# Designs tried in a protein design chat: VHH binders against o75319. Part 10

Target 1, 181 residues: o75319
Amino acid sequence: GNHIPERWKDYLPVGQRMPGTRFIAFKVPLQKSFEKKLAPEECFSPLDLFNKIREQNEELGLIIDLTYTQRYYKPEDLPETVPYLKIFTVGHQVPDDETIFKFKHAVNGFLKENKDNDKLIGVHCTHGLNRTGYLICRYLIDVEGVRPDDAIELFNRCRGHCLERQNYIEDLQNGPIRKNW
Key: E = the ipSAE of ESMFold2; O = the ipSAE of OpenDDE; V2 = 0.75 times the mean of E and O plus 0.25 times the DockQ between their complexes.

## First folded at step 1 (VHH)

Design b2e (framework vhh_6fv0_2)
Fold by ESMFold2-Fast, scan of step 1:
Structure b2e (fold): chain B 181 residues (1-181), chain A 119 residues (1-119)
Amino acid sequence: as target 1 above (181 residues)
Amino acid sequence: QVQLQESGGGLVQPGGSLRLSCAASGFTFDDYAMYWVRQAPEKGLEWVSTISYSGDSTYYKDSVKGRFTVSRDNAKNTLYLQMNSLKPEDAAQYYCAADEYYSGYPDYRGQGTQVTVSS
C-alpha cells in the first residue's frame, strides 16, 4: 500500500550537508501515488529531493536507502546518473555488524571513486533520523576518528532533528568501535 | 476496519511464564512486520521484539534475549510472545503493533494486555 509512514510529516524533508564530510541526510521520498494523501507543501517525491539538493548548491553522487521496503519509491524514479544502493535495515534495533560493514564499504568505495569531485552521499531511512543518523555517526566515529558526542551533535544540527532512540545513542557513545570492516 | 486484540496477560511470580497472543483482523497480516512494545508505570513506550513478514527473522531488546520468544501464525492472523523467567522489571502493559515497512513507527497498535510480576 500507499499509507503515509507514521510521523513522516513531522520531519524536515532534507537536512544540510554535514561540514567536513560528504554526507547529507533526508527522509524517504514518496512516489507520485502517495501525493493524493498529502497537501502540496507536504509532497516530497524523488524529483523534489533532487530539486532541494540543487537549491543548496549541492549534487548527489550516491543514494543509500536503509528502509526495509521497496514500496515508497522505485530506483527507476531516480536520475540514471545517480547510483542507488539498498541496505535493508530493521528499525528499533542497533544495526548489526554486517549492516555496518556494508555501509562503510559503500561509503569508502564512493569516496575513492569521487576524489576529483564534491558530490554527496545521500542517506535515508523512513524518517532520515535514527537508522540514518546511527550509520553516519558510526562511520564518522569508527573510520574518521570523530568523538561520539561531536558526531551526534554534527548530525543533529545538520539534519535539523535529534536522534531519538536511546539504544542507538548509547551504542554510539559507549559501544565498541567496529574495526576491520 | 483494522483490529489488534491482545490477550494472555496476568499476574505471575518472579521466574514465572506467560504467553501473550495478538489476534489481527482487517488487513493483510503477512504484509506487516509485527512488534511487541510495552509501557511500565512512569516510563515511556519500550520496544520489546520484532518479527518479520514470514516469521523467519526475529529481533529482541537486549534485556529480554534468551527469555522471550516471538512467533507468528500467518494462517491464523495471530502474533505470540512467549515470556519465560519473568522479572519485576518486565511488569508493563504489553501492546502488539503492525508496521508495514519496518519503520519503527507502527501503522496500527492494539489496546494492550497487562502483565504484573510480584511476589
Scores: ipSAE 0.006, ipTM 0.344, lowest interface PAE 10.4, mean pLDDT 88

Design b2f (framework vhh_6fv0_2)
Fold by ESMFold2-Fast, scan of step 1:
Structure b2f (fold): chain B 181 residues (1-181), chain A 120 residues (1-120)
Amino acid sequence: as target 1 above (181 residues)
Amino acid sequence: QVQLQESGGGLVQPGGSLRLSCAASGFTFDDYAMYWVRQAPEKGLEWVSTISYSGDSTYYKDSVKGRFTVSRDNAKNTLYLQMNSLKPEDAAQYYCAKGDYEYSDAFDIRGQGTQVTVSS
């Protein structure tokens, strides 16, 4: 079913744009069928996502969905004008090189096609924190040459929550550079 | 209520093969990714494989890539793990789990699991 993800209410719906990048992170939007278990102020539907992005004077050009399921919302719940990409990722292990490659390829393709605008790449997993933060930081470190601790601090500040998985943090700080963009 | 029942384990020689099954009930099986996890004696739970809700995407622990294949039959609410070229380090109690947890190593283990032993 339609059970709300564990701890989903503990996290801010959407972070701020990460300055100097095209990234914005958020928790998974929940379709209408979940709203019966939420107070009005707790609702965060696909429509609510776009409204909150607009309130920040930003515009989404791509959504990358890192969740393991489509039970939370359907791609059809999103505006036709915003591309949607699904990359299935496990929540317990550092994403493998193939997953990192898919993410980097999607980001690089978006940036190449959107040189003449300032649209954002929206990235989410269930909480918009660990898998989301790992892949964004991995991109900044490997492709843009950002220092690991600076990438992590930027993500934490803009998301409003700190990366929690120690194995992800350890890989970002001390793991090898993956040059497959 | 969620129910998961693992089967198919046994004793095998190094290099041998086993096929594990997990029968699921009490939830909409095709709405969820499914996990295989294992626990060896005196070790913690270790993630082995994930399969997406549709079966279109699969993920594996590095040490089992190329040897293990996860699959599912959504019409029968059944998850499978084909294990080839088994090694002594694969010996463990194997469990299936519903993929509904975000960032903890705490898997929702419901069944008794199925034991895999690799020895001469």
Scores: ipSAE 0.015, ipTM 0.257, lowest interface PAE 6.4, mean pLDDT 87

Design b2g (framework vhh_6fv0_2)
Fold by ESMFold2-Fast, scan of step 1:
Structure b2g (fold): chain B 181 residues (1-181), chain A 118 residues (1-118)
Amino acid sequence: as target 1 above (181 residues)
Amino acid sequence: QVQLQESGGGLVQPGGSLRLSCAASGFTFDDYAMYWVRQAPEKGLEWVSTISYSGDSTYYKDSVKGRFTVSRDNAKNTLYLQMNSLKPEDAAQYYCARDEWGYSYDYRGQGTQVTVSS
């Protein structure tokens, strides 16, 4: 449908780059067909995403879309220069190991191919918070060796909103480290 | 054929004002976001401003915020950049550009020269 996601307006469109990483998190952009249901100041299109990131003096090199739908925008709404990766994730449940490994492999591949630049990996789900924050923090903990509480604090501060789902937080703090195989 | 034609550049003293215009033809103007970009001497192309297809959303390079205003008249297929409080650092060839909602510019005009000096 052409309805905006529940609570989507409650969240800041784009966070800040997470210092010491290549990650930036944001809520799902909405293509122009949604704009008739939004005030001008509430609009957040794919165009708005790229302009807000440019205003921070940053540049996207990859978008990872974690939503379980294609209705919000199409890959064709993005610039040709920015690769788009779809990882279908269901909300509410902690992402499974297959999803976690797919995310890690995409991030590792991007970093290897972009060693000589400072382009960012943009990650979003519907609100850019729970699934997005979980997978970014999981990467930092498992691959970069960041302490769980430090990863969560860094994400919360840079996103401008705290992770909300207790099961996600619990898994990050006390769950097993998932190593790539 | 897509065509973009800039005008309004010139010589101005520091603190002065200029208004740039870009006449667009060959495409449905109100379907596209438009950009102003510039190239200063000894520098690469630099993004200056973006305006959404409707004109309701505008974005600016940090160094021009509060001094420059982008606008558009979709009925006339024309893009504008009002430049106030011009600084020597603003001297550049200014181009309008069309894009399909991203960083890449698929069409750019020939530009209009802005010189800031006493």
Scores: ipSAE 0.000, ipTM 0.236, lowest interface PAE 14.6, mean pLDDT 85

Design b2h (framework vhh_6fv0_2)
Fold by ESMFold2-Fast, scan of step 1:
Structure b2h (fold): chain B 181 residues (1-181), chain A 118 residues (1-118)
Amino acid sequence: as target 1 above (181 residues)
Amino acid sequence: QVQLQESGGGLVQPGGSLRLSCAASGFTFDDYAMYWVRQAPEKGLEWVSTISYSGDSTYYKDSVKGRFTVSRDNAKNTLYLQMNSLKPEDAAQYYCATSYEDFGYDHRGQGTQVTVSS
């Protein structure tokens, strides 16, 4: 199967680095086989991702893929120098504690190994918005002590799109802090 | 190209059981997570369950946990939803989908009607 995910064209390909953090969010890159269904200006391949990051004078050091499928692109489509981590998350539902812990451990491990550089952690789901925004904000709130509304505002501004799922927003604002650092 | 055909709905008494099936064709079934979504009269689409492309991970709406079980047979390109202890609140048109992300899904079938009547 080679169909474009619903509403994928509605979202900006890649956001801006979130100031004061190592995070950058983007929508899922689509491998070359999808390009016949897209106008040239709509294409966003793995190569296009790295070109757009470079255009911002940034460098990726890790990609965390939150999609629940492997059909969009293969890890082999990425440069060998950039680690790839798959965390399967279902859309629509707030990620469970195990998933949150896995995300936090991956981020903490990257930061420890990359103290002497400024490389970014790239995070995406299908649209690079709800699951992506939830896990980034959850990390900022639980680990870095950022106020929930400030984390959400920072993500929304840098992504260029606002978190859409009310249950995700409510969990971030009013849910328990997961002490799992 | 992508075709999804649901079946197995019907009328059941509260506490009864139904097994829904979804026959998939026109795509590589085992590359996709699959979704069950439902729509009750006068209500919007509601996510019910997800199963990973391999079948190793399953997720459920809180109100159906312990009552519904999603499964798949990749060799037969078929998705299933076993529904036990059905409640009036479960009455809806049930759809399978190749992807359900946030406010939408990539493809869904025509659906199968589940009616729960006392």
Scores: ipSAE 0.015, ipTM 0.244, lowest interface PAE 6.4, mean pLDDT 86

Design b2i (framework vhh_6fv0_2; at its last look DockQ between E and O 0.09; V2 from the best seeds 0.00; counts 0 for: pae E 7.0 > 2, grease 24.6 > 24.2, placed apart)
Fold by OpenDDE, look of step 5:
Structure b2i (fold): chain B 181 residues (1-181), chain A 119 residues (1-119)
Amino acid sequence: as target 1 above (181 residues)
Amino acid sequence: QVQLQESGGGLVQPGGSLRLSCAASGFTFDDYAMYWVRQAPEKGLEWVSTISYSGDSTYYKDSVKGRFTVSRDNAKNTLYLQMNSLKPEDAAQYYCAKYSDDYGLFDYRGQGTQVTVSS
């Protein structure tokens, strides 16, 4: 269906590039069929996503979609030049090791293949906050060796919203490092 | 605003029965499958039962099959869980949850109602 995700309107469409990284987080863009349920200023389509990224003088090189549904937009709505990766990620619970690994693998693969450019890894879930923030922070912590609190603070600042779920925060701060390979 | 409010929990002896209710508001109730989930102390959240939007399909955790029955009254925006032959292992905080395909399980749940099973 074309139901607008709950609280979707409450979040900034696109965050800022995380300094020192290639990550940018955003909320899920909605395909045209959702527009009839939105005010014009509330609309955020795949096209709008790319326009907003351009406004930041950035370019997307990869989109990682963490939502568990496919009803929000089609990969075909994206430019052919930007690869799309779906990682079905259950909400409200800490992602399992497989999900974490998939995310890390995708990021590492992208970085390996894109050493010659500065294209960004765009990551989103529904709101582009909790699942998105956790996995980005998990990567920074486990792979880049960033202190958990620094990773969380960096993400929150750049996303313009703070991670909300305590179980995610707790796991990032005190949970074990996950295997990277 | 989505609201889910559970009720009906309490203290029962092993073999006893309880009927939980969940009052739903703030969304189109009959458009969504509903869940019961529970959490015992020092344990994770576990799925108990699912009922389809129309009530035509029901699903249960293996350990509660034959003992628990989920139902719904869409006219009253209410979800139910009849729990019979309760066991000590069933003691937990029980939550009503609204299905979400985006989250893979649910996007909202209530405050819960406590079920205690003790002789």
Scores: ipSAE 0.388, ipTM 0.733, lowest interface PAE 0.9, mean pLDDT 94
Fold by ESMFold2, look of step 5:
Structure b2i (fold): chain B 181 residues (1-181), chain A 119 residues (1-119)
Amino acid sequence: as target 1 above (181 residues)
Amino acid sequence: QVQLQESGGGLVQPGGSLRLSCAASGFTFDDYAMYWVRQAPEKGLEWVSTISYSGDSTYYKDSVKGRFTVSRDNAKNTLYLQMNSLKPEDAAQYYCAKYSDDYGLFDYRGQGTQVTVSS
């Protein structure tokens, strides 16, 4: 269905580029069928996403969609020039090692292919917060060597909302460094 | 309105098997990940398994991994849980739930189906 996701209206649509990284986080854009249930100022479509990114003088080079559903928008609603990748990420527990590996592999592949430009990786789940923040921080910690507290603070500041799920925060702060491929 | 109807529970001995089914209606089934959860007497609701909308990704609570298999048939709007090597601690009322857009509580509609494991 086209029900507006719970609490979706409570989150800023798009964060800011995380300095020193290629990441930007946002909540899930909603296709036209949802707009009947939204005031004009509440709308956040795939087109709105790209307009907001352009307003920040940035450009998306990849979108990583962490949701388990196809109902929010279709990949054909995105410009054909922007690759789209779906990584199904369970939301009630810390992502497993396979999910983390898929995310790291996608990011590393993007960075290699885009070494000569400054395009961003856009990452979203439903709200662009807990699953999104966990995987971005896990990458920064495991691959870039960023201290857990610094990664979390950077994400929170740039997203405009703090990570909420305590099991994610605990795993980032105190959990093991995950294997990098 | 979302409707979920679980079936297939029953009484088995330890080591036995059951296959649970969940018939779904009132929503576009293949748009959503689906969950199995369970509740034993005097216990809270416990997550058991998750399956992605296409069925390509599956996830399990550690205590059931290797013994339970979640699957779905999107043409029949049906979710399944194959439960092998059942243990007394698996006894519970089992519910299916569709993926919630929020990280919050699962959305489920049925009465559940009882799984009893005793000698």
Scores: ipSAE 0.021, ipTM 0.421, lowest interface PAE 7.0, mean pLDDT 87
Fold by ESMFold2-Fast, scan of step 1:
Structure b2i (fold): chain B 181 residues (1-181), chain A 119 residues (1-119)
Amino acid sequence: as target 1 above (181 residues)
Amino acid sequence: QVQLQESGGGLVQPGGSLRLSCAASGFTFDDYAMYWVRQAPEKGLEWVSTISYSGDSTYYKDSVKGRFTVSRDNAKNTLYLQMNSLKPEDAAQYYCAKYSDDYGLFDYRGQGTQVTVSS
């Protein structure tokens, strides 16, 4: 069935671009079939996502979907001009090295192919918070050399919500840097 | 408050039968696929059976196929597991669960009901 994800309404639909990066985080868009369970002001479709990004004078060049499900929306619901990448990421657990590696490769590939523009990498899980925040911060720490506390603060401020999973925060602050995998 | 409450476990001899029930509350039961999982002493959680939100599709662990039947009554918010031809290997604590397809893990596991198979 088409149940609204738990606590989905508690989160802002879209954060702000993270300054000094190409990242923007948001909660999962929900296709039309979910709208019967939502008030008009609660709707956040794929179209609504792109409208909100445009309202910030930004443009998406890639969407990375970290949810473990495909029921929320289909790639066909997105503009054909924006590539979509699915990385099935288990929640609650710190993402494994394979998942981290896939994320880093996708980001590096996008940045290499988009040197001549300022398009953003949109990253989301269900709430656009824990899996999303972890992988973005992990990239900033491991690849860009950002201090863990600075990466977390930047994400929290720009998303408008703080990372909630203590195991994710602990891994970012004290865990090993993931190299080559 | 999401709650799952299992019942119907007990002691049977090999070849016996039991019917487990799971009373669900606090969520829209007929929007979710439901699961039976079990845990034997000193072992991890093991998937046993799945039933779709409508009840139209059922799936089973290979070792229980033909012996176990999962069903649901959406009007009563209740999940069932009919267990026939029970084997010693089936002895375990049985839990009903809602699966978070979004997180890729089982959530809202109940307290469980004990199934013991012995002569």
Scores: ipSAE 0.209, ipTM 0.627, lowest interface PAE 2.6, mean pLDDT 90
OpenDDE, second read of step 2: ipSAE 0.016; ipTM 0.320
ESMFold2 (binder alone), look of step 5: mean pLDDT 82; pTM 0.829

Design b2j (framework vhh_6fv0_2)
Fold by ESMFold2-Fast, scan of step 1:
Structure b2j (fold): chain B 181 residues (1-181), chain A 119 residues (1-119)
Amino acid sequence: as target 1 above (181 residues)
Amino acid sequence: QVQLQESGGGLVQPGGSLRLSCAASGFTFDDYAMYWVRQAPEKGLEWVSTISYSGDSTYYKDSVKGRFTVSRDNAKNTLYLQMNSLKPEDAAQYYCAAGPEDYYGMDVRGQGTQVTVSS
């Protein structure tokens, strides 16, 4: 079903752009059929997402959807001008190397194609926290050479919520750097 | 309403096999990832396996890889766990769960089925 994800209401809809990067994180938008279960101030549709991004004087150039389901919203609910990429990830364990490489490839491709603008890469899972934070931090550590604790602190501050899954945090701090090819 | 019913547990000797089943009702089964989790006496809940809503992707705890196989039959609203080469460390109450991908299947959890490995 059409259930509101557990604890979804507990999280800020959209974080802030992570300074020095092109990343912005948010929780999953919910299509119109979910709005019957939400107060007006709790609604966060795909349209609401783009309105909140514009309120921050930012513009999305890519959305990466990390959820393992298609029930929350349809790609057709997004503006045609914004590419959508689905990377199926489950939240129970650290994403595998294939998933990490897909994410890195998508980010690197976006940055090459968008050198002449300041558009953002929007990344979300269900809460925009654990899988989202892991993959963004993994990119910053492996590709940008950011220290793990600095990457985690930056993500936590800008998302407005701290990474919760200890196994993800431990992999970021102590795990091996994954090769980019 | 929503219900998960595990079955198939029992007593086996080390090296033995069991097939667990989980019958789901009261929700759209094929909209959810499904999980097997286990809890041994006086220990915490431990994730074992996940299967995607379509059955196309499976994930396993390192210690069970190559021994356990998760599968699902969406037409029958049923989840399975084939357990081969069972070890004493696998003895636990096994639960199936459905839910958001971020929670190890904590949204809905069944009553469990017990697996004992000993002789």
Scores: ipSAE 0.016, ipTM 0.342, lowest interface PAE 5.8, mean pLDDT 87

Design b2k (framework vhh_6fv0_2)
Fold by ESMFold2-Fast, scan of step 1:
Structure b2k (fold): chain B 181 residues (1-181), chain A 119 residues (1-119)
Amino acid sequence: as target 1 above (181 residues)
Amino acid sequence: QVQLQESGGGLVQPGGSLRLSCAASGFTFDDYAMYWVRQAPEKGLEWVSTISYSGDSTYYKDSVKGRFTVSRDNAKNTLYLQMNSLKPEDAAQYYCAKDLDYESGYDYRGQGTQVTVSS
């Protein structure tokens, strides 16, 4: 129901734009029904998300929701001008190739359609850390040719928290490049 | 307490059909999106399908689109997965899961239902 996700309060709501990319990572926004369990300074609604991004002089053009649930907020809580994409991603295990390819295709499609602007791709899971960081880094490594340790360092610095899952880190550093087949 | 009981699995030949059911109890079924996930031998857990709490929205793994249909009957607390044109790669233990996001991604109960696709 309205239970706050474990450790959700431990993470910064929104990171910074990752320089040289269109990515920005954040933790899951929580709709107003959750606010009764939160102090005012802990609230992070969909509205709060857009306010914080505007405070950074950035604009969202796409939200990719990697959570394995629909209970935290509704897509209709987002501005109609911002596309929303759901990719159900199981936690704890390295995302499968289909999930990786869906993410890559969504990013590539957005970049192709948004050549004439500087809008960001917002990516989140529950904490905006492990699934989020894995897929962003996987994209940078496989598509942009970034070295794995550089991708991980860039994500960690901009998110304000380090990737925690050793199997995710191991796959990014030593796993195969996933080609678009 | 929360309980999910899967049924309907079996052995079919490629091209065959099966309908899986999941009987839910111990929680307000129509407050939760429901999920079908599967696990083949020596593979990780794989998301297959999602249906919203109302049944208005459905989502599918790309490889099953057009072949599988998820549905629910909120009056009967039951989730369904109609599987048509089954392929050998669909063979797996199938689980239904309550809408629960933690890093493990699901909450399920019971042993699931086995789907085998072979000649």
Scores: ipSAE 0.023, ipTM 0.418, lowest interface PAE 4.6, mean pLDDT 87

Design b2l (framework vhh_6fv0_2)
Fold by ESMFold2-Fast, scan of step 1:
Structure b2l (fold): chain B 181 residues (1-181), chain A 118 residues (1-118)
Amino acid sequence: as target 1 above (181 residues)
Amino acid sequence: QVQLQESGGGLVQPGGSLRLSCAASGFTFDDYAMYWVRQAPEKGLEWVSTISYSGDSTYYKDSVKGRFTVSRDNAKNTLYLQMNSLKPEDAAQYYCARVDYEDSSGYRGQGTQVTVSS
C-alpha cells in the first residue's frame, strides 16, 4: 500500500555530496501513488530526487537501495541511464559481513568504471540515515582509511542528520576492520 | 493505527515445537516485509527471521536455521513462525515487527512468551 513510512517526513530528502568522496545520501523516494498523502512541499518522487541532485550541480551514476521492500518505488521509475542495485538490509541490526562485502564490491566497481567522470553513488535506506550512514562510513573506514569519528562527522554534516543507532556507531568506532579478500 | 498481535507462545520441553502467529491490522500487510525478534530477560533484542512482502524470500539467524520456518498468509494478514527442535536458548519474549520501521521501540505488539524447560 501507499502509506508513508514511519518518520519519513522528519528527514531532509537529499543530503549534500560528501566532499572527497563520490557518495550522496537520501531518504527513499516515493512513487506517484504516495503523493495523495503528501503536501506538495513533502513530495519526493524519483523525479524529485534527480531534480534535487541536478540543483546541487551533481549527477547520479549509481543508486544503491538498502531497503528490504520494493513498495516505495520500482527500478523502472528511474532513468534507464542510472544503474540500480538492491542490497536487502534489516533496519535494527548492524549489516552482516556479506552485506558489507556486497556494498564495498559495488562501490569499488563503480569507481573503477567511472574514473573519467565525477558521477555520484547515491545510497538510501528508508530514512537515508542509519543503514545508509553505516555502510558509507564502513567503506570510508575500511577501504579509504578514514578515522571512524571523522567518517561519522562527515556523514552527519552532509546528510543533515546524525546517525541515531548506538549499535551502528559503536561498531564503526570500535569494531574490526572488515577485509573481504 | 498499526497493530500487531502475537500469540501461540507457551511452555515446551527441549526438542518440542510451537507455532507463533502475528495478526496484523491498520496497514496493507502485503506491502511489507515482516520479521520476528526475540528478547530474553536482561538481553537486547535479537533478530530471528525475516520474510519478504510476497513470501518468496526468507532469512534466518544462523542459530535457528533448519529449525525455524517463517511464513505468511497475505489474504489473512497473518505472519507465522514455526519453531521446531526448541532449545533452552530459544526461551524469550517473541515479537513480530514490520520492516521499514527503524525505531526498535516502534510497531511491535506485547509479544508472546516462549519458555523451554526440562
Scores: ipSAE 0.013, ipTM 0.236, lowest interface PAE 7.6, mean pLDDT 86

Design b2m (framework vhh_6fv0_2)
Fold by ESMFold2-Fast, scan of step 1:
Structure b2m (fold): chain B 181 residues (1-181), chain A 119 residues (1-119)
Amino acid sequence: as target 1 above (181 residues)
Amino acid sequence: QVQLQESGGGLVQPGGSLRLSCAASGFTFDDYAMYWVRQAPEKGLEWVSTISYSGDSTYYKDSVKGRFTVSRDNAKNTLYLQMNSLKPEDAAQYYCATDSYYEGPFDYRGQGTQVTVSS
């Protein structure tokens, strides 16, 4: 199917780097087959993603794709030099512990291998907002010791849109810290 | 309008097999990827398997690889999950879903079918 995701046009394509971290969030890029349904100024392909990040004087070292589908773009649409990791994440539920731990281990592994550069971890779901914001904030809270409200505020400001799902916000603010080992 | 109806759950012994079905209606079935997800008591939803719109690509949760096989019949608007070598940890309510359910604002999830594994 070639249907544009619901509300996808409502969101800014790429946020800003989150200061003090290696994270940058964005909405899902759409492969060339979707462009016939988009005005030129609405297009956001994998190539457009990399161009917009370069315009911010940043460089991607890893993409983590949290979508529950492969229909929007293929890993082959990305530069060979940028690793791609797929973590299938259910869109309406707070991510389970297995998903949270996979995300944390991927981030920790990237940081260990990239201590000598300043490359970013790009994270996206469909809108680059709820699943994306949850997992980034969960990492900052559980691993970096950031206060929940500060993590959420930082994500919202840098993404340019506020986390929308109340169950995600509630879990971040009042839920347990997820042990990593 | 959109409806998903799961069936085929039941009680089996460890090492047993079950075949789940999901009948879809109200949308163009062969335009959408389909998913099997499960929820065990007091746990969140867990992704189990994905199948592409054509049936050409399949993906599985690590713990079910080699034991479960997802398939679809686009002419019949039906999704299947063949479950072999069932383990106690596979016991759960199983749901089928479209990518619209998990990616969009609309709920296109079925009512589920119960799988119990006991000695």
Scores: ipSAE 0.015, ipTM 0.276, lowest interface PAE 6.8, mean pLDDT 86

